# VHH binders against Flagellar brake protein YcgR (ycgR), part 47

Target 1, 263 residues: Flagellar brake protein YcgR (ycgR), of Thauera aminoaromatica (c4kar8)
Amino acid sequence: MAELSTPSPASPAPLDGGRGDELEKFTLRGARQILQLLQDLITHRGLITAHTGGGHSFMTAVLKVDEERGRVVLDPSPDPQANRRALAAPRLTCVTQLDGIRIQFPLVGLGEGQDKGRPALFAPLPAEMLRLQRREFYRLQVPLAHELSCLLKAEDLARKPVEVSARVIDIGAGGVAVVVPTGAAEFVIGGTLPACRLALPDGEPIELDLEVRNLNRQTQRNGTEQLRVGLRFAALPRAADTRIQRYIFKTERALNAKARGGL
Below, E stands for the ipSAE of ESMFold2; O stands for the ipSAE of OpenDDE; V2 stands for 0.75 times the mean of E and O plus 0.25 times the DockQ between their complexes.

## First folded at step 1 (VHH)

Design yb2 (framework vhh_7yz9_2)
Fold by ESMFold2-Fast, scan of step 1:
Structure yb2 (fold): chain B 263 residues (1-263), chain A 117 residues (1-117)
Amino acid sequence: as target 1 above (263 residues)
Amino acid sequence: QWQLVESGGGLVQAGGSLRLSCTASGSIFSDYAMGWYRQTAGNEREWVAFISSGGYTTYADSVKGRFTISRDNAKNTVYLQMNSLKPEDTAVYYCARYPSLGEWDYWGQGTPVTVSS
């Protein structure tokens, strides 16, 4: 029997459409830079959320870069359905973080086979990779120990109001990503969730309006399925913005100090 | 935006050679990776070869050692040199710009290649 509790994946949802022009400055196209960045993901065992389209994604990792064949080798999903969706997809959008820097890249021409006798997925090296170093695009991966939650005001299938306590998996200046059990509520992209309550460790919950930006059914590495919801802060008061930024900076500093062997 | 035009296909005998060309319209051709795909009736498009903006190349196992991809950035053109052709190489060959974040894939109209026994 498998463990029921596993660490959540660290990778946030893809950035919203319409930001392509603003992101050009942060796009890497050099073959050497791309190879080095992929190798860095291997070295740091970076978890990748691979979006297959249609609101579906799965957790993967770069197992190796095959420079002779110009391919990246990926860890397949334990869910055969997720692998079939990936192989059928015209494109994967891969999202991860390295040292607080958001990394995003497309993969095309996904195939399946074996690497050293084990099942693997492979694709040609990406032609470009996005590497965001700007603070406005930074997403803090929320430590599980913090138990950050957001109480969502949503509707069920019968259009009746329902409250869902969702776990916050990442947070930034513009919004949060949360995980919700499949079937707990109905969400529509562009819909507004009024008077939601974001609970930070120090102080009272922050009351705010959230706009649904993206929805992804995600298969975890342990094979379980959950709904990942990307939520934008619709109208964030200055006091709330200050408190969220303070939490992000304080947590980032604590994580960096721990990595370096702090007190 | 981008337009890709393939040429150089035709009928060739097994063991022969063909060179395919693909000319792109676009001021930033040199910034993007390019590839070749092929498709037979009733099957999905299969990747054949890839060339990065920096000139790094890779090939499908079925064509490795026989096909060579190259580019001329001054002419906005990518080439596929096909040697030691086999009947199994018979397909419509498509030039493609490797997809960017948030962009549509750009494909040419295709150029047919028929390899006779």
Scores: ipSAE 0.007, ipTM 0.271, lowest interface PAE 10.0, mean pLDDT 78

Design yb3 (from yb1 with G98K T99E W100Y L101T P102L S103F E104S Y105G; framework vhh_7yz9_2)
Fold by ESMFold2-Fast, scan of step 1:
Structure yb3 (fold): chain B 263 residues (1-263), chain A 118 residues (1-118)
Amino acid sequence: as target 1 above (263 residues)
Amino acid sequence: QWQLVESGGGLVQAGGSLRLSCTASGSIFSDYAMGWYRQTAGNEREWVAFISSGGYTTYADSVKGRFTISRDNAKNTVYLQMNSLKPEDTAVYYCAAKEYTLFSGDYWGQGTPVTVSS
């Protein structure tokens, strides 16, 4: 009765973005693979968002891998409170991407000290890393020079309507991540923001409905706190989808052309 | 506001059964993968079971064949049916909502203790 025990006997059901069973296929557990990936993050100066729980995160980077002691060395936050939250957390969930590939890994047993006279955070090497190499999960980091913004229709603390101009920091096929000024609006996970306007180069702003999927109070590398809001495209019109994909493609091509000029 | 509330933990004899429940509020529960993790003193949280928004399940080798994860989207609740419990299953059990799509993030409950006596 194998037909009744699986959704599809020939292949797994389509990935719905929440399927934990599919993630095992993308989990690296080999020590050499893990070391290679961490070294790639160092070489490419990969910025890491470290989640400490409770909707809090901070920006860090892997500074060094100490293979002999089985440890990673992380760049501490310039915000002492972010570092205290990290040290108190039972686990950090580290999220980054390398050339559009999502990378996620846990760090446990975080400690504080110094590396070559400079403050540093230390953690044992992760036993596993998720490397999610699927096109539908690709995220383009939006260049600051593009000044991409999205006008959000939200509510303030008193639940009165408010319009907030938010900077778009990343964009993909399914949504955007934006930075909202602290205290500018209230967001509820699962809430819908109707008739928002996404400003892309080479055309009129795109009007679209956005669903709040994620909220993160993030301490940046410079110590500044910002609210990051993850927003999913709801009922995306075909014309809007085409324009977004065109922007992603053009920007990726331009970034690749710039990268060809070796330093 | 988003919240996970666990219940159903307690004391049980080896070979016995318990059912844990986790109810989500303030979110679109049906869009999230839900999981159970456990933690013993001095150790990090370890994954026990996942269920996707589509109902597909994955289990840690240590519990496969003994534990069953399920969900009821109408009640915004995920369950962990634990059968043939062993003393080594003694831990605090945590419910988690996972975003494995475009956006990162995990949401955690407060935990519910399970003690299995020999």
Scores: ipSAE 0.000, ipTM 0.130, lowest interface PAE 14.5, mean pLDDT 77

Design yb4 (from yb1 with A97T G98P T99G W100Y L101W P102S S103E E104L Y105T; framework vhh_7yz9_2; at its last look DockQ between E and O 0.03; V2 from the best seeds 0.00; counts 0 for: pae E 12.7 > 2, unsure alone 61.0 < 65, grease 25.7 > 24.2, placed apart)
Fold by ESMFold2, look of step 5:
Structure yb4 (fold): chain B 263 residues (1-263), chain A 118 residues (1-118)
Amino acid sequence: as target 1 above (263 residues)
Amino acid sequence: QWQLVESGGGLVQAGGSLRLSCTASGSIFSDYAMGWYRQTAGNEREWVAFISSGGYTTYADSVKGRFTISRDNAKNTVYLQMNSLKPEDTAVYYCATPGYWSELTDYWGQGTPVTVSS
């Protein structure tokens, strides 16, 4: 019996791994809290993006928690290469959302095996889980039909100015993620892109300064790669913030109505 | 910020035992999970054993029942007791911490070689 095909939505990137005191307040380290949160992920059938390093990731889910052996059981990828990368990685960084709250946790010591006669991945229970508040770290997945775009003022390999119209795949109070074709521009973590333009449906594009926070490669269906660029808002005027929040609220409402009708 | 120093490796005959130690420097050792890994020449490192900050342990299938991981938080030390050693256990053994979920880099020791002769 084959597993169901997993769609390939835009994957959320992990946090940059900063060690600031602000993130400690969102970190769960108690065994009971961790078990309960993992159980909630199982109950809600949450899809998890597992990052294997080098900008690679795959979709998975927590199938069960084996408390006696201190292990989580994960759904393997139908792509054998993704499974091999996961087994070779020193750490899986798992990212998901539950009720609009971003959840992130590491898994180490990943192994393969069988669970009730079906292929499965196994790992020790995570030592910690991050449970982030919605407003500060939430990223709305932008519906493809919205065709939201952001004009990036970047540089090519020769450091010449280039403008790239990039599709927005997620948006939150603090930033956006976009996808661009490989080679369209060169991006540097920590680099600033001044005077970019974010196009929202409710008026003129918003002029924003953006900071590159992360880069991740995603393989398209035809086998070509695109670059996912995570961008932080550097200077966000109040009017721009209001428009962004309004877009997120309206889109969440519409997606919530569709999800109920689609279930 | 972290330094890890492994010790206890050496030459042992098949069926013998060794105890590896890994001493960590750092301000919050007791909050961190620790693991043992091993590597043979030309191969990627493989996971061997894991111990959580709360003392929960797990093992690779190839070492279950033969190896035991433990920790002494007062000494900032994690141990790997290796019994019933086989020639296939020959490798350089590394201790590592996966770190805090937010750290960019895992910490690794320099490794301690273990040779199991037949």
Scores: ipSAE 0.000, ipTM 0.217, lowest interface PAE 12.7, mean pLDDT 77
Fold by ESMFold2-Fast, scan of step 1:
Structure yb4 (fold): chain B 263 residues (1-263), chain A 118 residues (1-118)
Amino acid sequence: as target 1 above (263 residues)
Amino acid sequence: QWQLVESGGGLVQAGGSLRLSCTASGSIFSDYAMGWYRQTAGNEREWVAFISSGGYTTYADSVKGRFTISRDNAKNTVYLQMNSLKPEDTAVYYCATPGYWSELTDYWGQGTPVTVSS
């Protein structure tokens, strides 16, 4: 029997492990409920990280829900290799957010074709969707304008110490997800990165010990590949925790205000 | 838990036909999407056809118009009817189904080899 697993707090990585009874509470199986949630993702232009297995993913979006044919239409990757991996996968594990709430769902039977003359990927409607409303799963997608960064202390391919400035792409109560250039550093799941510095838009950088929880090579919508690293806060002082939560709350309020303003 | 058993592979001449079958045991078959994949030497595994729990079908462009996927929920079986076979269809064919979130696993059969001579 497999042990229960905890999802990485720093990564939009899929939930994993034997959590059947616990996840059932958050699982949507009603056809209308699923259709409505997919339509909401379209309306809010929700970007989706589609995991194809083996530590690979690509960025996509739901372009259309074809209720009559019982399928979703997805934006293909400009990278043909990412599309080939997706088409070969027995399942895509799709991770996204709606109003800060984590949404996950499987897509099975991915095909390729065209929608109104443009390349598209197609999949049957998912039979289930996971909607996690617990505060510990909340992840703020960091606005690019904030230029949030984390200076990581790591090792290069030759095991020499290096400092890497990594862009923070999401942040939550338990950690951050960052983007690092290919080849800039080696990361080992479970490895500790001591005395890293998280730079928020206001104030001094926060010194943190981080643990590597997951690694993912993600193909972007422009066809480039990035290494995404999920990092857990190993030792988070109370003052740092307060400051991080204040940033998350303040940014969430500002984003919600802009959404209500029709921007 | 799932077990998938494929059958129907073999040697066939170009232009011929084969029907592959995959019988599932252990879980509620009708609740799951079922599909066929193939692996050719030196290439990544590629999907061939899928059928959803609701009966919607999708096909890879390379097999559209030649292959047909169907299911019989009373027999817990999915079928792949392969017509107008070509040498490039030579591969090991796999039956597969994903699990629910509670299972968090994908189930694969052992595979059945198909060789198409020219």
Scores: ipSAE 0.000, ipTM 0.182, lowest interface PAE 13.3, mean pLDDT 78
Fold by OpenDDE, second read of step 3:
Structure yb4 (fold): chain B 263 residues (1-263), chain A 118 residues (1-118)
Amino acid sequence: as target 1 above (263 residues)
Amino acid sequence: QWQLVESGGGLVQAGGSLRLSCTASGSIFSDYAMGWYRQTAGNEREWVAFISSGGYTTYADSVKGRFTISRDNAKNTVYLQMNSLKPEDTAVYYCATPGYWSELTDYWGQGTPVTVSS
């Protein structure tokens, strides 16, 4: 009877954190919020994958939060080598999930000791914790039947202001990806495009500031080169956010219904 | 992007003291943890001391009781008071802002050399 070793669920690789700005909305920095989240991890006995770098990781758990000393207590690995790596690492990247939400946080300044006579790892409280809600990372592929466009206010190679109408190919709570003709404008990663206009089907265009986060050249099947531009919403009014979320939800629902043969 | 500038390194005799300073140019210094690391030639960088945004401190065992990390949020500066220095403390000392998610990279200064002569 060959014991089918159930493949240990592949520890989710640390999300290649999109550039810091997209993650800012999901980053907790408040001391109370951090403490509460850590306490929630304790309460739910959440297993944590601790990454020590170099492709190495071990399983741990938060055992205790020592608020008086400003430290977190972790369960050490049964592997002494893993513990040595953890102690030597400049940073421990902890990844876990609570209620279907991915949680990631760094620990710095690990030490070993004892908690109530048991071996433990100690670290100062994390400076920040990332809660990645599925909702926030979801990017809807815009159906071809939907004409989402974004008017980009950019500059050409001569730094002359130009307006470029771009087709939106995907949209999420944090931004859009658009396609523009190659050479239509000069885009710089990290650059801000002010007072752009996002056109949604349900009303007037939304004025917003966009930050260039990614640039990819794509060759179409017809041989035409296009530039895919990943854009972050730099300043999104609450009303605009609500409209975008509503659009995404409605569209997703429609797509799912169609996929199930309902439409 | 954070710019960190270390200062205060130099030559000191065993048993002597130095005070390192690191000034950060960035927004919201008070919300971030700060740390000191050191590196010797041919070795990996090791953490020395850490101070959280809330002022909680931790130290490597090798420096515990001798070094003190502190911060002045009004000056965007972190300090490392090093007392009872030993030749084994000779290294380049770096200031860092650990824990930035944006690039999964720490921000580092250029370092300040500390030489402890026997």
Scores: ipSAE 0.144, ipTM 0.605, lowest interface PAE 2.8, mean pLDDT 84
ESMFold2 (binder alone), look of step 5: mean pLDDT 76; pTM 0.771
OpenDDE, look of step 5: ipSAE 0.021; ipTM 0.469

Design yb5 (from yb1 with G98D T99R W100L L101Y P102S S103W E104G Y105P D106E; framework vhh_7yz9_2; at its last look DockQ between E and O 0.13; V2 from the best seeds 0.00; counts 0 for: pae E 7.0 > 2, grease 28.8 > 24.2, SAP .721 > .668, placed apart)
Fold by ESMFold2, look of step 5:
Parts: sequence; structure tokens; C-alpha cells
Structure yb5 (fold): chain B 263 residues (1-263), chain A 118 residues (1-118)
Amino acid sequence: as target 1 above (263 residues)
Amino acid sequence: QWQLVESGGGLVQAGGSLRLSCTASGSIFSDYAMGWYRQTAGNEREWVAFISSGGYTTYADSVKGRFTISRDNAKNTVYLQMNSLKPEDTAVYYCAADRLYSWGPEYWGQGTPVTVSS
């Protein structure tokens, strides 16, 4: 679907607005369901990407639910600028995953304060939460050490063929997100990139057709601009799908073991 | 295309009441969550109240117990009943239409000024 040219946040991105109505059946609206899901996030210490708009986001977590006051308590960012953007935003869009289930919810009325003498962010309980138990929406954040790449067969400004090796920043059953230098190629939402090559750590690169789904342009601290490109897989052969899912599973397991101190 | 039109703002004495209305000209009002925001000069918009498409409501602490948000889907209208008004409630009030699966409010009204005098 065509996406507005507005920037999208890096790493876990909110779902496209054009698909919002399809997701109603995954939307929780009951107070008990919402409280239980928030408590599950607390229990599993789930990391949440909080999007403030304008291509900005920060990492947070739900520290607790204050049922008496009807509020959630969030971990502030160590970056003061991120906290100020969050407090100024009309809405905070929170995205996370729990046991392979994508969870997304809005927070409005974010405020600043303290919890047991520690800085904290507060918001009223969300009135709705999206709980997507559908594997298509899960996206693994690719560790930098893996240096996963995708060779894109695209066009330059003069419409001449160009190949761009792009770093893969997330991967799921339905696609990848990659980062390229701005100006390396021209991309159009809805455009098809035929015969691209996805390099996984084991085996030969996977040849596949990709469809451009979203574009996000960001300026890095050194002034260098880069482009985040969201790409959907065209139909995958079973063997390719199996390899991708195996990579995701192995990487998740390794990350979970490291985070929990497993021996 | 959606258009949100607010009404009911004005000048009121502290302790008084006002009822704001916001009527949508869009096609699927009942599928949208609706919110009220307010803004004073030189500051960012502040969230006031929210009502989900299913009628669940929540409020900013500063207005809880004094303000009530409601909706009438047959009239494509959301309301903000403001009681026990204080001078600190003085602001331009904005209606917003929002969907959970979008990147924030999709539509905003033009704003209606509310002045609460001592």
C-alpha cells in the first residue's frame, strides 16, 4: 500500500495506517484484558519502542501499573531530548513483542514525575491495545554483529540500474527493513525490486523479489543522511521461508539466553 | 474527506460550565477514537480527554472529575462537558479523530477558544 512520505521511526515501526481497519479483530478493549497484558509485559520485562512522531523513538518499559490511579509507569529514556519529545507529543505509540506476539498501544497524557525516588514517566491506562497473534507481523531486530545484508537491484536518479548492498536492521516472515545511504538509489513506494539477494549467515544468498512498502529518511549525528527502506517479500519458496524462520528462531534463542544469563 | 467543526466555546466565570461539541463530516465516525486537546499560547497541545470507538473514556488528571467526554455516533458528534471551570482551563480547545493503528490523530478541528475569568 502506498504510504505517506512522512518519516517512519527506525527499528520496530508502527503498523501502516492503510492496514488499520484489518486489525480491529486483534484489538483489546476490555479493562481486565488490558491490565493483564500490561502485567505480562512487566513480568517478562519486555522492552518497548515508544514512537513520538517525526521519525523519533526511544526504548522504554512498563515498570508497573498503578490501578488505584489508573496509570502506567514507564522507564524514562537516558536521553533527555527523547524524554522532552515524548512529553510534547500528542500521542506516544508503543510497540513491543511478547512471545512472538506483536503488541501496540497508544498512550496519551504522558507526564513526568518520580516513582520511589527515581525519575519516571506516567500516563493513563491505554483504552485499547493491539495484540497480533499472527507471525506475519513479528520482526526480529538484527544484531549488528551479524552484519546481515541484502543486495538491492534498483535504479539511480538517471533510471540506470544500480546495485546497492544494504544493511538489514530487522527481519520477519513477510519482509525486511534495510538502511542505505541517501542518494544510493531511487525508491518508490509500491515499486518492485526484482532479483535481490538476501544474505543469511548459513547457505547461499536467497534470490527474491522485494516490494517497497515504506521509506524513512534520517540524518545521523555526523550530518550524514540515510534511508530506511521497508521491503516486503514476494512469494517465497518453502526452502527460503524455512531458512529465514530458522535464522529468526536461532537468533531469538541466543538473545534470550544472553539476556537471562543462561548457561 | 473528514472535517471536524467545534462549537460551544466562549467566556465563562470561574466555577461555571461549558459544553463543547465537535461534529464530523466524515463517513466512518463510529470507527474513530475521539479526543480533546487544549493549547495555551507558546505551549504545546495538552491532551484533555479521550473516548474510544467503543465508548471507553479516560481523562487527564487535571480535569478528572470535572470534565466528561461523550459521543453520539448517530449525530457524528463528540462532546466535552466542562464543569467547575478554573482560570487554568483557559485555552484553545481542539477536537481530534484518531485510530489505534495510525501514527496519531489523523484529523484536527480548527479549535474553539475558552476563557475562564476570575
Scores: ipSAE 0.033, ipTM 0.486, lowest interface PAE 7.0, mean pLDDT 80
Fold by OpenDDE, second read of step 3:
Structure yb5 (fold): chain B 263 residues (1-263), chain A 118 residues (1-118)
Amino acid sequence: as target 1 above (263 residues)
Amino acid sequence: QWQLVESGGGLVQAGGSLRLSCTASGSIFSDYAMGWYRQTAGNEREWVAFISSGGYTTYADSVKGRFTISRDNAKNTVYLQMNSLKPEDTAVYYCAADRLYSWGPEYWGQGTPVTVSS
């Protein structure tokens, strides 16, 4: 009678490690991998949105990778003001897509010059590049003007059911991050919030179940404490998923258009 | 919650040197890029120096060749060595922390005043 040693329940990995670990899986740090990905961007003439901070961005492209000098050459903006902002920024956050996969990478130490007699921007090669293979890991920062909200069905300290209207600060295919006043409800990581309502601008609220994935306390400049709650969609109907994806796409397009000076 | 605490500010004569320090209380300091900003009364906060998580540095043109940003990950501390100080460098200096893919500083220190006398 061989005593089947019941596998000891794997201690739940600390929740903070999960997102970091997941992101690490999609982070390229190898020099060869980075170079290859940059070359792929060149080959495919991938347009890049370069964010300079302060809500400003411009469209660019990788023109060349200079391996000898360890630098990337970017197409400057036709807008001189955008180029000035870029050069004055401590970092560019570059965002693009290749074959439907979102790519993000930072550039630090931007300079201007000429490449083959043409104006160009130069930066050292990125130390890492993020290639998000799964759409669920992308999070759109929700514009303040959209005022997305989520009605959370939670419990207070006394285990009494409470409804909390939370502002949505970011949204993706896999979930949302919201901000709530401290003390508005008790949240437990791994806990499920049933029958919550996500309000999108394009129609009726979406009813869904949410799983608490992370909790972060934030102190505002005014001294007010807020709780940021990361929530996963526990069960999302296909129709709801489609609506969320549509909203994300539409919003991204609008933001990009604005960044291009079109709005 | 990340707290940034600046120190090292004070009064210095033109041409003098000062070293600012900023210590972070948060975990995983190595994953954050760190920056120094400065602000004068009535003006917007301006970027001064930046150091990536990987150690790449960049500087505003106004401080290039005079200021040096560095970090010690073991101490969760970022430094700003300021040499050849000028009266125009007088400001409150702020430390800031960015995540790698953030759109800007997420955490700010309380600031440390630097006064450069002529």
Scores: ipSAE 0.518, ipTM 0.813, lowest interface PAE 1.0, mean pLDDT 86
Fold by ESMFold2-Fast, scan of step 1:
Structure yb5 (fold): chain B 263 residues (1-263), chain A 118 residues (1-118)
Amino acid sequence: as target 1 above (263 residues)
Amino acid sequence: QWQLVESGGGLVQAGGSLRLSCTASGSIFSDYAMGWYRQTAGNEREWVAFISSGGYTTYADSVKGRFTISRDNAKNTVYLQMNSLKPEDTAVYYCAADRLYSWGPEYWGQGTPVTVSS
């Protein structure tokens, strides 16, 4: 049976609605604000992870806002099964990031069709959007050129200890999200991976214990599936926290300088 | 640096067939999707067919059943096999590459003209 992905600040998984009173100040409900934020996502070609439940998600983007019909148009998955899961879901939870700020919103009533002759998914405009301007929710999307990896100590399908070099796709104050090839290792939500090694560009790899917080089988743009694993930093030493924050700051600064000077 | 070079356009009679090729200079990135668009004078470029890096395909309703898109990653090449051609298929055909399946393309070819006579 597929386990439900549980939300965690250390991963890009959906946030818990039980924090409603604490998150209320970050919730946008004004129609103008919602439309502007969606338009910003369109302008910046913001990639969205759409969670369909049951530990499944797919990568999409907002293609346009149809104000006249009160709906958003989304990029479908090239994998027909991912689209079928999305259409069968009672709700999509969409998670993305813009300028380092985490954005999350629900879509209900997903349908399929075409936009200007191209395959598309449609949903009514969200009534609310969450825009989180807090350090604990910030995720740096790791540049592919950095080839950032984390050596995980896990078990294979035969329960034999294995070491898996996993690609780090995002990193924040509370943890990392990594992708692993299907079948490379077994992960259990709540399980601890001891003595893993996070490689940062400056200095020796950081040895740390990681807790598995969520598992998600994400269908990529090329139609392949990757297992995405959200990992929380367990007892993170202060020196390690400083190095991670320094990496995040330096990388953000470099990306912002490149965008202003080169684009 | 990525460049798309198209070939195979030309003149063909209605009911005939034509095969377009598009070769990418350098490497095809594993997450890039490839597509074909066409444009007639005075109109915007119209999407025709799309293929993901994993081989999933979609087609515009106007060409479904007549056109087939395919790719050969070893040759960095995408193909458009056009069968049962109609005069309304007359256009300049553009090869395109993007990471997003149906989003506006990141890279464009120079275009290759196709003329279908009645």
Scores: ipSAE 0.013, ipTM 0.482, lowest interface PAE 7.9, mean pLDDT 81
ESMFold2 (binder alone), look of step 5: mean pLDDT 83; pTM 0.847
OpenDDE, look of step 5: ipSAE 0.106; ipTM 0.604

Design yb6 (framework vhh_7yz9_2)
Fold by ESMFold2-Fast, scan of step 1:
Structure yb6 (fold): chain B 263 residues (1-263), chain A 119 residues (1-119)
Amino acid sequence: as target 1 above (263 residues)
Amino acid sequence: QWQLVESGGGLVQAGGSLRLSCTASGSIFSDYAMGWYRQTAGNEREWVAFISSGGYTTYADSVKGRFTISRDNAKNTVYLQMNSLKPEDTAVYYCAASYVTEFGPSDYWGQGTPVTVSS
């Protein structure tokens, strides 16, 4: 039927032609493993970004796994246009995170209906799920209270230099994802943004060269759209790498402690 | 810089045919899944046809049997052959390219090419 999702490459560097083989060890194809992982997403109330193609995505969640009918039940978007796009798409690429581990899986054959009297989206169980435990794929969701920002050195539509302060929504060893104000700049996949400045707590901003890897318009659960830009660290200095890793470690520890509040 | 440039649109009579082309710059093309979308005034873009990096194709029900998507990786080009055109096919047609990265899917869009089917 519809084609399964192709795994994302980890690096632009040459891999002796073995890139797909490296990702194979992180691919789950056992029916029991897939069912268990989907149940874990339900248990942890994990939000999923569902990419419908054409630069569009929406926030969803797995509401239940219907083993008898061999399908998942998903929370529809509050935006009717996002649901229409999803239903028309040949494939959804679903991306989420569990315990800092990136999880990605395809859904094909999406339909709509009701579950227990409530609107729902339905899709057959995925034949495979990607569970990436590589350092470069670990993503810390940045707390809003940290007000983490990155000053981007970019260009507008007329190729004029502009500086954009972008909110950092997630951070990992390999890069950051940011939200950019509408119309503030134009981004080209593969383009390099030189001398950007990442502001972390406790210290001066880190100066970094960033490569644009991902552009996506995401519909939030409240119906609001945001442009999300995925940016890879180019030639990260050791001192900067150490500081970023320290921030990730400390923040994760603090979030885990807070999640257990009232122990 | 990566860009998609569409061509081949125009005015055609009902029952006629058009071939749309979309050419990508650079060597990135062969890794991308390619699609065609269309948009009429006041409506969201709707998916028309899709071709994977491996050459598998899918089509919207409204165009099955009439439209054919194909690709030529040596020319960095994707095509949409449109046969038995109907007035309802009148729209601006957009080429899209999609690739999965460590941040999720990443998409390019062309500027669009208008297709008008009369009578």
Scores: ipSAE 0.013, ipTM 0.368, lowest interface PAE 7.6, mean pLDDT 79

